VHH binders against o67189. Designs and how they scored, part 27

Target 1, 350 residues: o67189
Amino acid sequence: METTIFQFQKTFFTKPPKERVFVLHGEEQYLIRTFLSKLKEKYGENYTVLWGDEISEEEFYTALSETSIFGGSKEKAVVIYNFGDFLKKLGRKKKEKERLIKVLRNVKSNYVFIVYDAKLQKQELSSEPLKSVASFGGIVVANRLSKERIKQLVLKKFKEKGINVENDALEYLLQLTGYNLMELKLEVEKLIDYASEKKILTLDEVKRVAFSVSENVNVFEFVDLLLLKDYEKALKVLDSLISFGIHPLQIMKILSSYALKLYTLKRLEEKGEDLNKAMESVGIKNNFLKMKFKSYLKANSKEDLKNLILSLQRIDAFSKLYFQDTVQLLRDFLTSRLEREVVKNTSHGG
Below, E stands for the ipSAE of ESMFold2; O stands for the ipSAE of OpenDDE; V2 stands for 0.75 times the mean of E and O plus 0.25 times the DockQ between their complexes.

## First folded at step 11 (VHH; framework vhh_7nfr_2)

Design w4 (at its last look DockQ between E and O 0.56; V2 from the best seeds 0.00; counts 0 for: pae E 2.3 > 2)
Fold by OpenDDE, look of step 11:
Structure w4 (fold): chain B 350 residues (1-350), chain A 122 residues (1-122)
Amino acid sequence: as target 1 above (350 residues)
Amino acid sequence: QVQLQESGGGLVQPGGSLRLSCAASGFTFSSHDMSWVRQAPGEGREWVSYISDSGGYTWYADSVKGRFTIARDNVKNTLYLLMDSLKSDDTAVYYCAREDFDWDFTATFDHWGQGTQVTVSS
């Protein structure tokens, strides 16, 4: 069954489907994220995320197994990211794919959501294992909304808040944001806050309040800033990323990966290994990335990288074990680093 | 003003077929997802079928899957429901409903037609 994310969301939360395995894909990732957020809220502790590039086959199957060590068969929601990478790990062995399909087909108590960060091609959907999943599960697509639909959505939101937006103001806002739902949501919320008791929002007001987040706030930008020890800017970018709905775990994952690679590279350098070869050995093959990593290595001592890794591990542990706010932990980390930097600068100036 | 007007209902024998139409006016039809909903006597409203704004995606309730086909003509601003292999259990008032979504992208029905009666009886 193929359905839209809207329909799926509606049915999922009102009348849970019989199917247990779903593929979520589409051009409008924000809709998928929104759904997943709602899912997380619904399932709470029973919401599990798997990363296909990080988990072993055994871990994967264990995670999908209904054998709760803890006797209470509570329905779980399992979200799988980077499923393609997982498939690559399984290799070309037909038997392994068959096993995977069998496992997915036999999911009875849990919901499994395989999330793709792009729209899948027909060829991909017609290939195993997705072909099989489509037969016993569901394919959910998040298509881009029309401009008109987006416009109406925004208007409705303002109206609900008792705010009348001038036509020119609305058009400006839409153009400014390029009809990006994430950006629109942020800007609309800002404008609502701004308007407060105001009944009319003018073009001039929108121009003053709304900012084009033209800067594709990329997780990589954050990582870059952090690794180059621009903590102030990193903090700003982090806030932006979070506002845009980027999951903190995604940020952590990338950051951790980079940190580990850098640490490895630093160690190899100390051993006298060729840096270029070393970079390739850790999967850095792109010249641009090589350049960036060189800059990171220059900016960070071995001790710095070690401390970074430990800090990230700590954040991860606190997030997972103590359910602390990952974002806040990251903020604290950055703030702490910033403070240290300021102290260092004041001690040397003096 | 948003208007939805259903037609095509009637009396049909079991195994028969009907084609329902819903004429839409007062809004950009092509920009809205549409659904058919039915209500049998003494029962609650049942979601029957869904079609996306472009018509590219359809959904069917398990009870009608394989028998009903939802379609739309965005040029004519008309929603259709082809009902084949009708059963007595399909007897209901069928409503055309406009889909909308809120700020959190929760889908809702914001407009309904008056409905058309479908009676399946021998």
Scores: ipSAE 0.263, ipTM 0.607, lowest interface PAE 1.2, mean pLDDT 86
Fold by ESMFold2, look of step 11:
Structure w4 (fold): chain B 350 residues (1-350), chain A 122 residues (1-122)
Amino acid sequence: as target 1 above (350 residues)
Amino acid sequence: QVQLQESGGGLVQPGGSLRLSCAASGFTFSSHDMSWVRQAPGEGREWVSYISDSGGYTWYADSVKGRFTIARDNVKNTLYLLMDSLKSDDTAVYYCAREDFDWDFTATFDHWGQGTQVTVSS
């Protein structure tokens, strides 16, 4: 059996399947955590967690055994983290894997959930013991939702509360959170509270409310807009950051860090390095951040990034050496870049 | 306007086969998971089968495993249920249902077809 976490959650909590052992994996880990939270609520004290890197073989097999008939056994939910580490402790002996498979197959009264912190590849799912679990149990995948489905979820929630959200406000919110489900849930619920009387949300209101909760998000928005060459919006966000009290040197630090990482990635690309591996080598491991950096690489040539780095170094030096206002230097830089883009569009329009 | 229209039901002998179709319109069919749900006379609705938006994941109620096959054609915007080895217990009105999920990420059904009757009798 192989299904999605949404379908599994629906059926498990209404008419649970006959299978007793399930593997949960996927890129959208928040959905797995949400399911497990509901599972814990259902099973209460009969919800048991095992850590594969900590538990002995004896403890593992004891935890999976059926309860005594004399105790009027209660159905339990056994959740196993770090199962890969447990498999490493078993080693490569075929007999040990056969024993594990036999124990998992014989789970009859309890539910066992083997939880992975990533999406498993086809080769991993085709290897024992997971190959056997797929036949007598189930494989449950939590794939990333499409951006369209996430947008519809957010719109539905606002409509349920009678709140009219402007399209640009909605798009800003989705981009701000990177379509991250946990962050979206938190920000949407705050916005609903904010708009409970007024029943309308504008772009400016979303920017104000979201900014008040996350100290670094608005600096990230400025950096994002600059690197994607939306200099007009970047200038507006800069003004907001300064009025909110964000120190300009913090802005410079984050922007410089991103520019240097992007330049390094361009160099690694020239050497034929796999982009995802290259990103990990410069400390970019989060999938959302990888997506953002891929878009920045598409928007900026190596020369663009070199010139950006030199400009940032100049701004920093002039701020410190000549006591010039860092904010004004940043504004001058952005204005110059915006004027370049205006000339470009006017020339193509002729 | 979201529309789901089932067809292909009818009378069949035990052990026989039927193919149900559900024509979808008014939405991006390829963006939604779909299910078949049935309702026998005097009973509540029983979920039968599920298929993900791409068709890559399917799941079946225990009562139909090995006998029914769910499929979709995202070019023709059509959902199918291939029913083999039909039994009298399979007699029901069969509905196609569009999957959605609520804010707590629990799957729900947000749209239903009118249903098609399947009758299995000697």
Scores: ipSAE 0.358, ipTM 0.697, lowest interface PAE 2.3, mean pLDDT 83
ESMFold2 (binder alone), look of step 11: mean pLDDT 82; pTM 0.826

Design w5 (at its last look DockQ between E and O 0.43; V2 from the best seeds 0.00; counts 0 for: pae E 3.6 > 2)
Fold by ESMFold2, look of step 11:
Structure w5 (fold): chain B 350 residues (1-350), chain A 122 residues (1-122)
Amino acid sequence: as target 1 above (350 residues)
Amino acid sequence: QVQLQESGGGLVQPGGSLRLSCAASGFTFSSYYMSWVRQAPGEGREWVSYISDSGGETYYADSVKGRFTIARDNVKNTLYLLMDSLKSDDTAVYYCAREDFDWDFTATFDHWGQGTQVTVSS
């Protein structure tokens, strides 16, 4: 099976194909991210991610297993990143490559998505194991959209909200974002909120708003909610920050700074340092901020903070190295934390 | 108004060939990816083939791969489907469809032609 991400997305969620193993690749990585986000929403706890550069052969094959210890298995969606690195681990071992192909061919109840961060060349698709996957599974491509198609998408969105945008304003917005689909969604949603009452957008208004920060949204409120483990509210505030034009990397920078300071404070407290002196050593001198950091330290163990730091480093690396959407990665992190908190609450309710 | 008008359907024997055409007007044809979609009696609509705005990328359903060829002429604003080695299972109404996507990147077909009947029988 060979298809586009648009066609695949439309059919997969309504009348899924018989194939169970799919390769996702292409130049428009944002479209792959959007599909995976919908996939994660559908599968919930049955949505799992494998990192081919980090996972052993045994762990890989176990994750693809059709077996359940307790009997009965729910359909899972297994998403594999860095599959090329996993293939390098197999090396020249013909037996192990044949085993991999056999396992992939025999996936019957789960879905497996092999995700690439670029558009694959014809030679890559024609070599094993992808040649075999093309035979028994599917190849799904996310091609780059033309500038005119991107322009029409943006214009259509403004028209759907009843907003008349001047031609010069539209062209400025497209040039400002470099026709980047992720940046355009962010700026367009902000502009829609700005023009919600008057229903018209001029060039001067787009110039003012496209880089402005709304006073109704505060990055520090997001950080506060996250560090106090109110993940549901943190997700809502994150969406507001993005809709009002806060760059995701700014959010990541502030959150990373706080997490590192908190971890440092935990280490200094273990060594017997006075907390007030320790806070001043990492630049926290304001009494209000000291009070907030004390509450963050109470809410988070050292292990919590270590895991937060590692997660943020991973999000930053994947955003830069694999061109993945920082916002979606951060949402995935928060959603995972929220789902863990829900499970914990139901366990303690017994 | 956007208009898509198919032609070239008809009755053909198994193993035969047909060329379908779709004349497009009322929009910038060269800016849109286009598809052929078919509907057999008693079936839902089945995607057949897809072509990029420049014509440089083409994709086919497995059921027609190697037998059908999609092409476009952006000067004449015309989409084509060359169908070879036709089988009885290819009997359907064939539609020309303009593909778009919504803000959440769900694929849509926002405009359709009236369709042209292809019948493969002996």
Scores: ipSAE 0.169, ipTM 0.568, lowest interface PAE 3.6, mean pLDDT 82
Fold by OpenDDE, look of step 11:
Structure w5 (fold): chain B 350 residues (1-350), chain A 122 residues (1-122)
Amino acid sequence: as target 1 above (350 residues)
Amino acid sequence: QVQLQESGGGLVQPGGSLRLSCAASGFTFSSYYMSWVRQAPGEGREWVSYISDSGGETYYADSVKGRFTIARDNVKNTLYLLMDSLKSDDTAVYYCAREDFDWDFTATFDHWGQGTQVTVSS
């Protein structure tokens, strides 16, 4: 069964589907995220996220196993990210794929959402295991909205807040964001906050307040700032990323990867290995990235990197084991480092 | 002013067919999802079917699935409901409704027609 995200969202919350496994994909990721947000709200503690690139096969199957030792098992929503990476881990063994398919087919009490960050190609959908999933589950596609529809949504939002936006201002905003719903949401919210007492937003005002998220909200920027020990700015960027709807675990993944690579590079450097060769050995081939990594290595001692890795592992553990707010943990981490830096600076100045 | 006007209702025998129409005016019809909703005597309103703005997406309640077909003509600003294999339980006032989405894509009916009576009786 193939459905659009609109239809799926409408029906899922009113009449639960019989199918239990769904693939969410499409060009408009905002719609998927919005749905997932609503899903999270609905299921609360019974909302579980799995990361295919991080989870072992055994853990994966355990997570999907309906065998709740505890008899009163509330229906759970399981969201799986990076499923492609998980498949890669399973390898080319036909038996493993069959096992996966069997497990997915046997899901009866929980809902499983396999989320892709892009539109899947026909070939991908026709290949196992997705082909099988399509047969016993559902494929949900998030297509792009028309520009007109997006414009209407934006106007409606402003109107709901009692704000009138000049036509030129609206057009500017739409163009600035490239009709990206995620960016628009952020900018619209900012503008609403700005206009708190104003009933009219002018072009000049929008130009002053609105900015392209592509320029300001980048996970890599956050990582860059953190690794260069600009914790204050990193904290600000973190907040922006979260507001933009970036999942904190995604941030953590990238950061952890970088930290591990850096630590490895530091060790290799200590052994006298050529840094360029070492970088290539850890998958850093791009000259720009090489440059960045060099800067990170200069900014961090081996001990710093080790501590960073440990901290990140801790955050991950607390998030996964104790269901603590990953964002808050990250904030605390940054705040702690910021405080330490301030103390160091005051001790040397004096 | 947004206007929706249903037509095509009437008395039919069980197993018969009807075609309902809804004429839309006062808004860009092609930009909106449209729905049919029915209300039987003494019962609440029941959602029957919806169609996307372009007509590419359709959905039916289980009670009418396989029997009813929703369609639209965006050039004529008209919504249709083809009803086949009608049953006594299909007796209701049928309403055309415009759907609107909020920022979070929660669908609501913001405009309704006056309705057209469909009676299925032997």
Scores: ipSAE 0.162, ipTM 0.560, lowest interface PAE 2.3, mean pLDDT 86
ESMFold2 (binder alone), look of step 11: mean pLDDT 83; pTM 0.833

Design w6 (at its last look DockQ between E and O 0.02; V2 from the best seeds 0.00; counts 0 for: pae E 10.6 > 2, placed apart)
Fold by OpenDDE, look of step 11:
Structure w6 (fold): chain B 350 residues (1-350), chain A 122 residues (1-122)
Amino acid sequence: as target 1 above (350 residues)
Amino acid sequence: QVQLQESGGGLVQPGGSLRLSCAASGFTFSSYEMSWVRQAPGEGREWVSYISYSGGETYYADSVKGRFTIARDNVKNTLYLLMDSLKSDDTAVYYCAREDFDWDFTATFDHWGQGTQVTVSS
């Protein structure tokens, strides 16, 4: 069964579907994120995230196993990211795929959401295990919203805030953002803040306040800032990312991966290995990325990287074991580092 | 005052067809997305169908997909639901609902009609 994210959302929250396993994919990832946010809100502590690139087969199957040792089987929502990587780990063994399919098919009490960060191709959907999932579960597609709908949404938002936007100004904003929902949300919010005392937004005002897509805050920007030890700006970017609905665990995953790679590279460098070869050995093949990693290596000592890894592990542990707010933990981490830097600078200036 | 009034319900045999109407008043009809929702006896409310502002986008629950058609006339301020190949499981009170789609893409129904009874019985 194939359905749109809107249909699915309406159905899921009004009348829970009989199916238990769903694949979420599409061009409009923001809609998926929004849905997942709502899902998280609904399930609270019973919302679980699995990372396919990090989880072992055994852990994966355990997580999907409905055998709650504790008799009161509250319905859980299990979200799986990087499922493709997990499949790669399973290898080409037909038996393993069959086992996976069997496990997914036997999910009865929990909901499982397999999330892809792109639109899947027909070939992918026709391949195992997704082919089988489509038969006993659901395929959910997040398509792009119509321009008309987006326009109406934006207008409605301004109207709710008592702001009138000139038609030309609105069109400019829409074109500037390319009807990207995330970008629009950011820019509209900025404009609302700007117009807090104004009842009318003109084209000139929008041109002055709205920024082009080039300023899109992404997770990689955050990682860059953190690794280059701009903690103040990193904090700001973190807040923005969270506001946009980016899950903090995604941030953590990327950051951890980078930190581990960097630490490895640092060790290899100390052993006298060629840095370019070393980077390739850890999967860094892109020239741009190589440049970035070189900059990170210059900015961080081996000890710094070790401490970073330990800190990230701690955050992960506290988030997973004690259900602490990952965002707050990240903030605390950044704040702590910022404070240390300030102290260092004051001690050397004096 | 926002008003939604459903009509067109009744008793039909399995395989039969019905056309539901919802007359809207007290608001700019074309500025709102609309949905049909039904409630069977002893069951919760089930979303049935959605239609966008201009009618360019329509969505259906899997249970009615291929059988039901949602439409709207913005000049007449009327929402329609064409129901074909009716089944016993389609027996329910059908409600017209105005959708409020928020900036976070959360759809809520802010107004409901009184509903119209549809009974499918041999």
Scores: ipSAE 0.332, ipTM 0.685, lowest interface PAE 1.3, mean pLDDT 86
Fold by ESMFold2, look of step 11:
Structure w6 (fold): chain B 350 residues (1-350), chain A 122 residues (1-122)
Amino acid sequence: as target 1 above (350 residues)
Amino acid sequence: QVQLQESGGGLVQPGGSLRLSCAASGFTFSSYEMSWVRQAPGEGREWVSYISYSGGETYYADSVKGRFTIARDNVKNTLYLLMDSLKSDDTAVYYCAREDFDWDFTATFDHWGQGTQVTVSS
């Protein structure tokens, strides 16, 4: 079978097809990424990733085996990256390729997803083993959507929330984001939150809300929000920064630098130093930056800054020593701070 | 206004060489995958070669593999096909084609050039 990623996603999670082996490819990698995230949610510990450039032939075939090592059998999802590199290891012998095809054809209780990081061409799809996979399994394509289809998807999302968006506001949003699905998803959710009471969005409102965030997203905006303890907005800006390709280590370096400077300024203030001279001693010479740092000093105690520095050191260490996802560690930190604020504000027991 | 203009075709003896060019305008050339497609007299269209938007991935039909080379210059907005060891079977009109995708996620050729004639005659 051959189908679109949107259609496949709808049918697979409600009434999966008889086929068990699928090839995912296409130009719109964000669509593949979101499908795989949903797949991981469904299968949990039964979700297995194989890297074709790193595993041996025997490890590959063992991972596709129907037998269970846990004493009970459960349906698994096996996701294979870099399958082309695995094929290179097999060489060009017809019998090795026939063995691979037979193993893939005989998958009956598990699902196998062969994920390509690019669009496969007609030549590749007409060649073995993909030609055979197209016969007994499926080919799922994540191609670019037309501008009209993207517009319809966005309009449907607003309609589902009962929000009437003016036509010029919608066109502005689409042009601002360049029809980028990742940016559109973030901006549409922000606009839905903004319009939750009014149920209408005008051009001026979209320009004010979306333009500032999309156009002016930078690491210093994130740091500003975090240091002023606006953790909800800081989380939203963090997602935008990652979407624009800002490396999380860069975020951590700037935040750590600011936190250390603020802690130093707190110590110098306690010793009686002049604040303006103290700021210059830590490299803060610009009048605008001095104003911002004064606001940060008012918002944060010395203990707040000490705890922030320790938290950042732990995030950095866990990222490097335990290979943990730096972005997720930072999200967890911010979420913990936000949850603490929510608990203080609840009145359910009173 | 998307335009694709092929050039460089001509008459050549078997074993000879030709260099085809395709000048692109009216769209962001460097964002699109491109292909060469040929049509011989009395035959359907035959895909010849593919190049990714960056030029890093190339693929060839078995009939031309080892003899033809596809290339692109994203600064000049030009696609090339270098044809060596030409055979009489290579006689065809050669088209520059832009790849895109439709609503059913099938890859399509949404724009074509006018074509350039290549004739290989002994």
Scores: ipSAE 0.006, ipTM 0.147, lowest interface PAE 10.6, mean pLDDT 80
ESMFold2 (binder alone), look of step 11: mean pLDDT 83; pTM 0.839

## First folded at step 12 (VHH)

Design x1 (framework vhh_7uia_1; at its last look DockQ between E and O 0.63; V2 from the best seeds 0.00; counts 0 for: pae E 3.0 > 2, unsure alone 62.7 < 65)
Fold by OpenDDE, look of step 12:
Structure x1 (fold): chain B 350 residues (1-350), chain A 122 residues (1-122)
Amino acid sequence: as target 1 above (350 residues)
Amino acid sequence: QLQLVETGGGLVKPGGSLRLSCVVSGFTFSSYEMAWVRQAPGKELEWVSYISDSGGETYYEDSVKGRFTISTDNAKNTLYLQMSSLKPEDTAVYYCAREDFDWDFTAYFDHWGQGTQVTVSS
């Protein structure tokens, strides 16, 4: 039985389904992510993630095994990513697929969520093992929301916060984000924060606060340069960004986000965790971005990242508490870093 | 103004059939999931059937599976519930409801009709 993610979510959290194995797929991945986030919140420590490309067959079956060594089998939520890769590992042997199907069919206490990062084709759904899963479990689809529905969602959110958004401002925001739910959510939240005392959001205000992908590219360039410790160029780019009307708080937000993610990744790396998995855990899924982050990690020590975070926090504090110019603070920060590098290079003979 | 108006209810004998209609106004029908819900005397409100915004997916309560059919006519902005093999247990006020979701994508019914009475009695 195929169900929508909305109905599934509602049912799952109000009346637990009898079925135990579910396939989550669809064009709108953000909805799936949202569901999974809620799932994680609900299950806490009993929320388990399996990576199909990393797990051996034996490990996979062990993870799905309900045999708790310790008699009290708490219900677990098991989320499986990259299931297709796992299937590839199992090979073309009919017997192996049958075993897999049998194991999945015998899940009784736990919930198993097989998550696909795209909409599955009919052929895929009609092939084993998914065909069988559909018979004893459920197929959940996350379809794209209509533009109108998204628009209404955003309007409702602003209204709830007592904010009136001009029509042209709203349209701008929607176009800017390309109706991407994740991006839209982020931008709306920013705008809400910005409008804390304002009842009306104008087009000009939205333009100042919201970033287009293209504008974001420039901010990312700045962040890239900064994280790669090209402070001289970073200063130039910063000036350019400001000249273009990019709000310094946006720059700070992105930079802070990256710094925190990097610091987290560095810590995880030190603990011996797989970097790729770690990156995904902090929301870095794009291969290009993964490469960039790897570069940042190479360029920065844990201490460097910590210091960066502290510096950014200071800038934020000074801006908010003392109403200092954020741009100037950023400049000062970069200049200070630049000076330090020059000194280091001179001391080490070039 | 958003309105949902149910019609088609009435008295029917066990085994009989009824077709409920819900005419909607004030919104784009194809942009929302729609549902039939019912409330029997002394019982809680229960969902009966859902239909997706695209009309491609339908869902039914177990007790009505195989007997009830939900459908839409987008051109008429009308939601239908074809009921067959009606049972006394199906006696209830039937409501047409629009389903929406909040910022966190939790689904809820945001608009209801006045309801139509369905009575199944020999």
Scores: ipSAE 0.475, ipTM 0.693, lowest interface PAE 0.8, mean pLDDT 86
Fold by ESMFold2, look of step 12:
Structure x1 (fold): chain B 350 residues (1-350), chain A 122 residues (1-122)
Amino acid sequence: as target 1 above (350 residues)
Amino acid sequence: QLQLVETGGGLVKPGGSLRLSCVVSGFTFSSYEMAWVRQAPGKELEWVSYISDSGGETYYEDSVKGRFTISTDNAKNTLYLQMSSLKPEDTAVYYCAREDFDWDFTAYFDHWGQGTQVTVSS
């Protein structure tokens, strides 16, 4: 089976196919992320992510197996990133590839989604194991959307809200975001809120309100939200990063690095160090980063940063010692912090 | 006024060929993904083929691969389905359809033609 992500979405959630193994690839990666987000919503705790560069052959086959001695019988959705790295670990051994193909063919009650971060070439799709997956499973492609189709989608959204956008304002927004669907979704929602009263958007207004974030959701956005204690948005961005294929260890590395630098800066300030000099001593030399770190220092006490560091250390230890999912541990941490913020905000007044 | 008009159906013997045409009006043809969808008697709708909105990439349901070819002529606002090696199982009403999607990127067919009957019978 070969199909588009759009056709696949129309059928999968209402009349699921008989096939159980799918390869997802394409130039429009945000469409894959959107599908996976809906999949995660459907499967909840039965939604599992595997990283082909992190797992052993045995762990891979165990995760796909219905025959686990301690596993449940409930249908699961297993999402595999970095499958190419897993294939490298198998090497060029024909027997090992044949075993992999047999395991994938025999998936009967779970769904397996092999996710690529690019559009695969015809020669890649024609080589094993993907050739066999095309036969007993499916190949799902997320093709690039045309610029005109993206423009019409944006116009349709503004029209739904009764907002008249000037043509040069629309063109500016499209060029600013580079027709990037994630950035467009965020900026259009902001512009709708901005124009809710006036019902018209001019070029000057779009220039003032809209800005380019990046082509992709990045880990620094997550870290920024977390350090500014916007835990609700941080949770959403974390989910996006994982769906986008960002490795959880990269997230932990950057967050831990920032937390340690900030804690060090607090202690250097206590010793009377000049803040600019202190920031340079921990490797913060760029003026933009200095401004961001100043905002993080304002938002977090030394105790806040100490508790954050301890929490990150526990997450790392639990991931390694008890083989627990790093992403879920991060999610639990953020959920706990969000719940505490809700309680704090409802305190009684006199 | 948005319209999709299919032509080219008819009766054909097994192994024969037909070319379906879908002339569109009321929208920019090249900005939408277009599809052929069929419905056999008493059966559910089944997608047959898609063509990307750039016109460069085509996709086929497994049972028609190698026998059917989807194409466009953007200057004439026309979508084609060249059908060859026809089988009795291909007997159906064939529709051309335009694909749209909403803000959460859930896709649906928002406009359909009237359909054209293809009958493959000895």
Scores: ipSAE 0.259, ipTM 0.623, lowest interface PAE 3.0, mean pLDDT 82
ESMFold2 (binder alone), look of step 12: mean pLDDT 77; pTM 0.776

